# Miniprotein binders against q56419, part 156

Target 1, 326 residues: q56419
Amino acid sequence: MEGRTLEEVQEEVFKRHGVLVPKKELEDLAKALEEAGLLLTEKVEARLKEEEEKLKRERPMRLAGLSYPEGEREARAFLEAFRASYPGEGEEARVLLMPHLEPSRVPEVYGAALAALEKTPPPERIYLVGVAHRPLKEKAAALPVPFQTPFGPALPDLPALQALDALLPFELFNTPLAFREEHSLELPLFFLKGRFPEARVLPLLVARRSPELGEALKVVLRDFPGLLVLAVDLSHVGPRFGDTPLTRTLAEEARRRDLGFLERLAEGEPEAALAFLGANPTRIDGVEVVASLLPLLRERKGKVLAHRLDLEAPTLSAVGAGTLVL

## First folded at step 12 (miniprotein)

Design e_1
Fold by ESMFold2-Fast, scan of step 12:
Structure e_1 (fold): chain B 326 residues (1-326), chain A 116 residues (1-116)
Amino acid sequence: as target 1 above (326 residues)
Amino acid sequence: GDLIERLEELAEEVIRYLKEHGEEELAREIEEQIKDIIEALKSGDTESAIHILTELAETIARVLHRLGAPEELIYKVAKLLARVSEAARRLGDEELFRRAWEAAIKAYDAARELLE
């Protein structure tokens, strides 16, 4: 096939420019392009290795100045504004479900999460479980390094992470590069660090349902008690997500679907919540997280504090977000 | 496969530790049982291999705990048992999964007791 391609290139040049390029020159060009490709591959691999090495030391902010302010004073005012956007009072949380959607899109939902954190005693550590938006080598992963925030670095709970790793059938500290740009951890962490500046963190990503993660976490939480945070978004509807354009009826269906899911979780029935979604097809990126954490969610009763379906008018699409305390 | 490689690595480390701490007879028994387990895994007799390995790993964790071994080594035994429990789950054997998972928790607990 490559030989035929070279003959076609030679013929095309002759037709356009009246010059017959010798086959050897085309072969030399092809070889130079292949060698350039090898050099580019080496450079890409070297850059990825360098980024991976940097991530073994710390995880820098990626969304500072975009999704939240860089400076501590401005960041504090930003949190206060979000809290003010929710007029209710919170409930104490042992498990908190909150979104990782752009905060400015659903300020009252993040405000509800902040209200819950205000009612929650400061935990020694936070198990922050987000959704992998890039492939992981395993079903789940963690990055055992400080995560930078405007409130200072969120320090990893190394003993708890090592304990968790000891109970998993795979290496927990796989795929560091997946954490380089991960808003499902960075955005909730901004709020959690602002409220609990002394708490250590276990930053966890789920790519696919991992029952072994929930089983291991149940054991680790016994020895290393802390706040469990599920950083998940709800319904994804409309053309942006491979669905039909949003209508008022479809929006109401999405709201009912989200609330039905959250209410079943609030009743301590996570299997029923998953089954409810199976009967009402939609994209909810939190499904894999909830399915992985079943042992931690069963028979925990709680309350839905807030829900919002955020409309993206240009694409006739929407994303659901909610705050649930258990 | 991966389980065989992990088993071989851990066995070498455990056997070395046991010999250094006066447990030569147990080290020899482990060497013999590991060869049998690896042969069973290579021949596709995975269920028998998992059963024997689970019992052996429990014994190893108990002895390492009594010897005051580093928690990192006992954690490696717990991790092997977690891998064994996953293999049992893939076989669809719920009882074997439960047995291996309970053994993993016991090894984990033994390591935790040696820490502050």
Scores: ipSAE 0.821, ipTM 0.925, lowest interface PAE 0.8, mean pLDDT 89
ESMFold2 (binder alone), alone request of step 12: mean pLDDT 81; pTM 0.780

Design e_10
Fold by ESMFold2-Fast, scan of step 12:
Structure e_10 (fold): chain B 326 residues (1-326), chain A 116 residues (1-116)
Amino acid sequence: as target 1 above (326 residues)
Amino acid sequence: GDLIERLEELAEEVIRYLKEHGEEELAREIEEQIKDIIEALKSGDTESAIHILTELAETVARVLHRLGAPEELIYKLAKLLARVSEAARRLGDEELFRRAWEAAIKAYDAARELLE
């Protein structure tokens, strides 16, 4: 009853509808609603447990047929079309920053990432760090199961995940349901698996800055070397994100902040990149990931290959996307 | 409370393993020092508890490695030290954090270098 007493409910119904409901009928209704609420809660909890059990075995595709083709042949052609949308050459990456925004909105940015992957030797494993779009029990989480793709399952690097878990002050495998529908992992993984079909994956989500994650990853990467991928979008501006409608001035500010952030990362100065943003008024979602991974980003120089602020005219909103190689 | 329970559980597992492998004196030492650590934690002397635990854990990791203990057991010790380092960070004690984190890495390294 939202904290209301039966007497208050009776009073409100009388004041609003001019009907005095007998106290016994209100009591009987409250008991029926309470019983129904308990049954509904039990059913919801049972469904959540069932979904968690399914995620112990595999993570199925959720965006196949929507954001990318379901069939392997069609998926390969799609990936090649994205590469062709970027006219430049790539550079070898030890760390790759790429978007997780809907690929069709920023094809040249994903094309730049593919160009970088073409110049990168095949890694044994990929540390894929995305942004949690659902609450996590801890600051970060991982799901140690095969992730399905049109190119076959991306297999988890179980030894590396266990090593990482051993160096963290929390349980790494703490919120499997957060991975059920998570585009910040699924969309980059499509491109990464298409380019590196033999690579194992550590699928990681960051919800809040976790310095302990970066410290642990620095140690794990010594024993389990691999490609570090930061799957992050940049500025989020406009009403879709709880902001005022996009103006030309705000769009230019978003582009300036995106590029200033990326350029400082390219100089190997991640603390300077964070300081440049200040309070992060354009809501770059990569901030929490970069702040978590500082030990891995310091003194690594690289290059910004692409940047775009994608305008969504119907909502007067925009999302920034970029490709950075370190 | 939760940290104390985890400490007790891991200590019991480590003590049992050490006794089964002829390290009865170290097992006894751990039994005694764990009581001191728990008492320090209960009295709010978190810094002393972290200091004692960090030194003890480094010794335990070396012995477990020498005995060829399961990687999983040594990883549990590394994780405990990682939790201790985070507690030190939250206290604002950078020196204590550094010592506990270095101990966590040493335990982790011992697990990775296990013989056979």
Scores: ipSAE 0.772, ipTM 0.891, lowest interface PAE 1.0, mean pLDDT 89
ESMFold2 (binder alone), alone request of step 12: mean pLDDT 76; pTM 0.702

Design e_11
Fold by ESMFold2-Fast, scan of step 12:
Structure e_11 (fold): chain B 326 residues (1-326), chain A 116 residues (1-116)
Amino acid sequence: as target 1 above (326 residues)
Amino acid sequence: GDLIERLEELAEEVIRYLKEHGEEELAREIEEQIKDIIEALKSGDTESAIHILTELAETIARVLHRLGAPEELIYKIAKLLARVSEAARRLGDEELFRRAWEAAIKAYDAARELLE
């Protein structure tokens, strides 16, 4: 195992335990471990293939009964409660930045998103851009199947997805399994489908900066106009994310960076927003999405409706969330 | 595959379609020019390959549009040009990127017109 010879293993066991294990027994054990490894690998590959085949038909709910209610009536009441948590009137969105973290942790921020959606005319389609939490074969990916919600399935905009694929230097439908458990799409989609039940969706994940995605989307949006949604969280600070335990100074820095980033986006200056963050020391995961979508964000002015830095007391960590209308 | 393999596969599909729709002379021209493009790519003359491929792809998109070809076929031409534009970007050649990307948009527009 790990480059050890059977003779070295035999010698070490004798030295430590005073037992001489015959080489044949060690060879038989090594073979059995190898065979068990092969069987586990085969079983894992079979399960992954089965899940991938299921994803060719639909994307089922994974967070129903956990992050939002399973039933349509209960889901409607849940959505209304989140809207009620935000006292403002909202503002029309052509581009909406909203979070994807657990909704119950930042109800006012999701409420602000709902307020903006109330002021927004129903789009024919929603370009829902989330952040990949699992590796993608390419810089970005999409899954062209119905996504189940308590409000019924969110149907894919197949013509628009094919148009987008035609303008990309890679296969857009490249990593179906990355979509099996992806809260950056599922959680915003719950709110979007509840407000716009007839809108079709382009469910997109960004793993790494893709300028070619923004360039292609600018062309596709010309022919297939719709609402662009950036489903991103802001600062990630504390031990859970590789920092020391959260201090007042770190929390203040996270809030400053979140708001500075959002305010520059609201001024139509996405390059300035990225430059303001520099090396991104508080780990705003929206930077990869913003960097990919620059052509869609330039010279588009708007308003920050809400911001919150939510504390994870058990981990002494925090995650920033915001709602921005452009 | 790589760019050359994708180019060869798409060329075969386009040539077959053109021959089936009475465009035998253009199909022959494509067979000839594709060999020149592949030779340029293999010799590292990416700039010449992009120039020739861009003009050929624009011609192909116009003829396929005139014939009422499936939009999927014209989309494949746009995608090839998008791949070419990304290769130019990775080489730091902004002008080659621009030319290939504009050609990709033109092919895409031709496909979209068929769905009017």
Scores: ipSAE 0.746, ipTM 0.885, lowest interface PAE 1.1, mean pLDDT 88
ESMFold2 (binder alone), alone request of step 12: mean pLDDT 80; pTM 0.769

Design e_12
Fold by ESMFold2-Fast, scan of step 12:
Structure e_12 (fold): chain B 326 residues (1-326), chain A 116 residues (1-116)
Amino acid sequence: as target 1 above (326 residues)
Amino acid sequence: GDLIERLEELAEEVIRYLKEHGEEELAREIEEQIKDIIEALKSGDTESAIHILTELAETVARVLHRLGAPEELIYKFAKLLARVSEAARRLGDEELFRRAWEAAIKAYDAARELLE
């Protein structure tokens, strides 16, 4: 039927095939199509429930063999190659901003993050804050299960996650399916687990500005100290992101926006960083994360270690990536 | 979510726990204070509601500590106060937000001290 009346379907069949199909047969067909649609919906719902149940036990790797090597030996060599891509020395981090963009596109930026981790004492836990690429039921979410990596499972810090949940005006452990395919957590986690194999993790996603998350995290970090990681990309420019094709001027503006934003964060002025972006704060992937974590970023001085605007020539688009230590 | 419904649910759980552990007098006091909190919320006297809820959370935490109860039970008071603080923020009431958030931190701190 597909939006057509039974009488219209009957007329079309008669015109094309010279056969008059009785209304009852068309009604029976319509019912069968409706029932087939319901069965397909039920099968999809059943499969989603199965995936959700699996996520109660563990979060499997999705990008192994694609964005990073599946084997531990190969994964270790991969990390060393990225570190070698950054010619500079790192600095100790209490807060690390790093990208979640495909690592092979910005190797020097990930190399800078690795350099900072080399200078950082091993934390007992990592607060890994990424960006939700799928809808969440709430402004933020967490998944309290082991995340598989080539270096073994990254174990959740259950006491710290429960403490965080207690200070939030919503259920923290919502939308487990949003974590099934989430590169903003998986890609940074690969590097973090490779450097700090013993650290437990709080895997957190931000979908919308949640000042209550930053306020709660400030309290929880007092009792559960650890490394805060903001896994965010910077400027998104060009047709791939609903904008005009990239020009030299737009690329220079994107670089200026990225660096101005990062430099103000490095001065311990996150409100000034957000204000610098003016009326278009959503042009940078990290805006909602930074706006959520203001209490953790104020008065923390640091340094921008690396920045790159990665050009996607086929789409005339670009994505900014940077490494900042605070 | 209705804050009053969440408060009633938490009150029932705590009152049941206290009665099961021989704290009948405190359970009665909590039942009375919950009625006062609900009345204050319904009349728009949110400041009185937060004040009573904070004192209640501190008293319950002390007794639960003595009884060896799980910290998760006190965490539920912190969460309720966090929900109140978010409601205050949505209304643009900065003073109410501050009071509710400080009360949430006090409840959270009481729960953490139970693990000492």
Scores: ipSAE 0.693, ipTM 0.848, lowest interface PAE 1.3, mean pLDDT 87
ESMFold2 (binder alone), alone request of step 12: mean pLDDT 70; pTM 0.617

Design e_13
Fold by ESMFold2-Fast, scan of step 12:
Structure e_13 (fold): chain B 326 residues (1-326), chain A 116 residues (1-116)
Amino acid sequence: as target 1 above (326 residues)
Amino acid sequence: GDLIERLEELAEEVIRYLKEHGEEELAREIEEQIKDIIEALKSGDTESAIHILTELAETVARVLHRLGAPEELIYKVAKLLARISEAARRLGDEELFRRAWEAAIKAYDAARELLE
């Protein structure tokens, strides 16, 4: 009952443009558009299936030559420059919170993460938890394939991923296309692979709060110990994120919320950290990650090593980034 | 519906494995109880169905461990128990959640022990 007849289309075109299109031409056009739409849909579906099949074998670099150098030697020098940007010493991490913001924007924050990795014994595996920037079929997902880096492929920990899947009430490997372009995994992984070249990885994305993920991970970490990395950004403020232009007051609020959140996590009080944010008015990225991982964050004391609110002057916007060791 | 479909698939696989390994009696028990459980789920008696299903899955995991069954099969039982724990959480049944989740961990541990 919602279909427009060819006669109605002909009448509307005449009313708006003063042109009477013959019914036969409208019929031929409608058929051509229908056939073109069918073919376009088929081509899009075929392309997505092809990309999905490629992701069953490996995850290629997307940001090489843009956010980090493609060549191993150049990548190594780049990584060491970030370490040098942080004047302090790190602390050993069992849990590391680090950003996934463009590294060149906050080099001292990534430098602090590198300092912590320097003090951390090489883990057999890294649980890398990022934030989904594309829809997932479930609350969380993983991609069990090698992730390419300038330091060689970061290999998946297949036994640990299978163990995790066995303890989840959903299929863990549910949205491979979400991993095709995902900077919340790719950018931290560059630094992690550079420091721990032998470590295997569990590349995990969180879209929505999943208490079952944290509960399952607590069990899996007992049998498959490793470094837990939360790759999250902090406040997002200004017009780029739907706010009014950045003011001194808004910047101070963003810094206060970022630091209050991180300091409560450092006291081993993740529920207090979430409660402190309330409605999350400065849009701290990773709230869903922290809420999912509560069993792994409770009663773990640590230290905030670095924090910066990075100003994007042309847009009067800012993004917070921090490094926390637990 | 999803829990019923996954339950039917897993039950068929488990029954086949048990019959192939001389556990005809338990296989028959599962065939009988699964019909009752599915009927209860379809009629909306979800709480009773998942209590019975949890007990049955615990027994299945123990027997599969005793038989040295493949990791993959025991992991499927653990996953079913994880799905049951989620269903219990949605119903607000904290005791059943705890029981089903503890059973999932035990099934997982049984599979891990066979790999060691």
Scores: ipSAE 0.765, ipTM 0.901, lowest interface PAE 1.0, mean pLDDT 89
ESMFold2 (binder alone), alone request of step 12: mean pLDDT 78; pTM 0.732

Design e_14
Fold by ESMFold2-Fast, scan of step 12:
Structure e_14 (fold): chain B 326 residues (1-326), chain A 116 residues (1-116)
Amino acid sequence: as target 1 above (326 residues)
Amino acid sequence: GDLIERLEELAEEVIRYLKEHGEEELAREIEEQIKDIIEALKSGDTESAIHILTELAETIARVLHRLGAPEELIYKVAKLLARLSEAARRLGDEELFRRAWEAAIKAYDAARELLE
């Protein structure tokens, strides 16, 4: 209910139900509802504080049994099935762009990522950069705790995270709750941990363009070399994303937009990739991540291994996914 | 504001460390300059404050490195310089941004040398 006066509420009830509710009773009800609202807020705040405290120790699996198997044996077989879905060979990656949408929707794209990881020497650490799906207090954030996976915990690289924090104009460890349920980190991490079980991780989320993050990461990577992973989805088209219903023409435009973006990144021209998106750069999920990491992407040539626009018929919508090695 | 509070806290920690390691003169200099810097920030002379603070932070990082200070303390100085570089960028002063960011990297490198 809006900010209706008690007199307006009383009149509406009388018109609808033929009952005249005394003003005092409405006042008492309004006070009781306000008090109940305050108690609910206090309970929610207490629960959030408890969850935040738990996140200081570890980040538990949220999608196990849903997006990937809980058991290690089943998880290994699942990983191998995804690799088998891509018939090609990978190429060595220093930078890997891979998706974070539901893996079963684009198995060949995740398979291409696995193929690239097979050709990549085991890194000591992985800089895993995802997209924040919940608000962050700052433009970017990290959570310096073990992330649980079916292959064992992915351990944080604490020295590298502390080094990164030292070069940022904001506190890096600023929004633990944003990591409680974050598929842009959890889903790529499943594949990365399965391939590189000994690698430590820097789990990073980008909410808004942070040139400061890319500038700091360029410095940190000199002293803490590792694999940089951009876990980003591409085009988001259709009513599910506040756009018009998908047509064949719009799907073709989305595919061309995705591929044009990826190919320019593969040429080592990330500014040209961003410019190519034209007037609608926010239609691609990875824009904020790429814009933040420009110093790491310039003049680095590579190859697009896979691309798919996954069609969601019930909503007439689609999400693009790709694998790019640099 | 937030920057002034963080600056005061870091200055207190640095001054304490310097006094414990025989750098009484530099500690006194920092006490005096910090007051001037805070006054400049409060008066709206933000660019001058950033210039002076960047030079002071560079000197502090160099001395802390020479004394073999903990990397955590030198990292705090690097972070202050990173914050100053971002403040300069927001003011549209690209030259001051570059100066402060280069100073941040030097402080960071000083901390890394002590760990290796």
Scores: ipSAE 0.811, ipTM 0.920, lowest interface PAE 0.8, mean pLDDT 89
ESMFold2 (binder alone), alone request of step 12: mean pLDDT 81; pTM 0.781

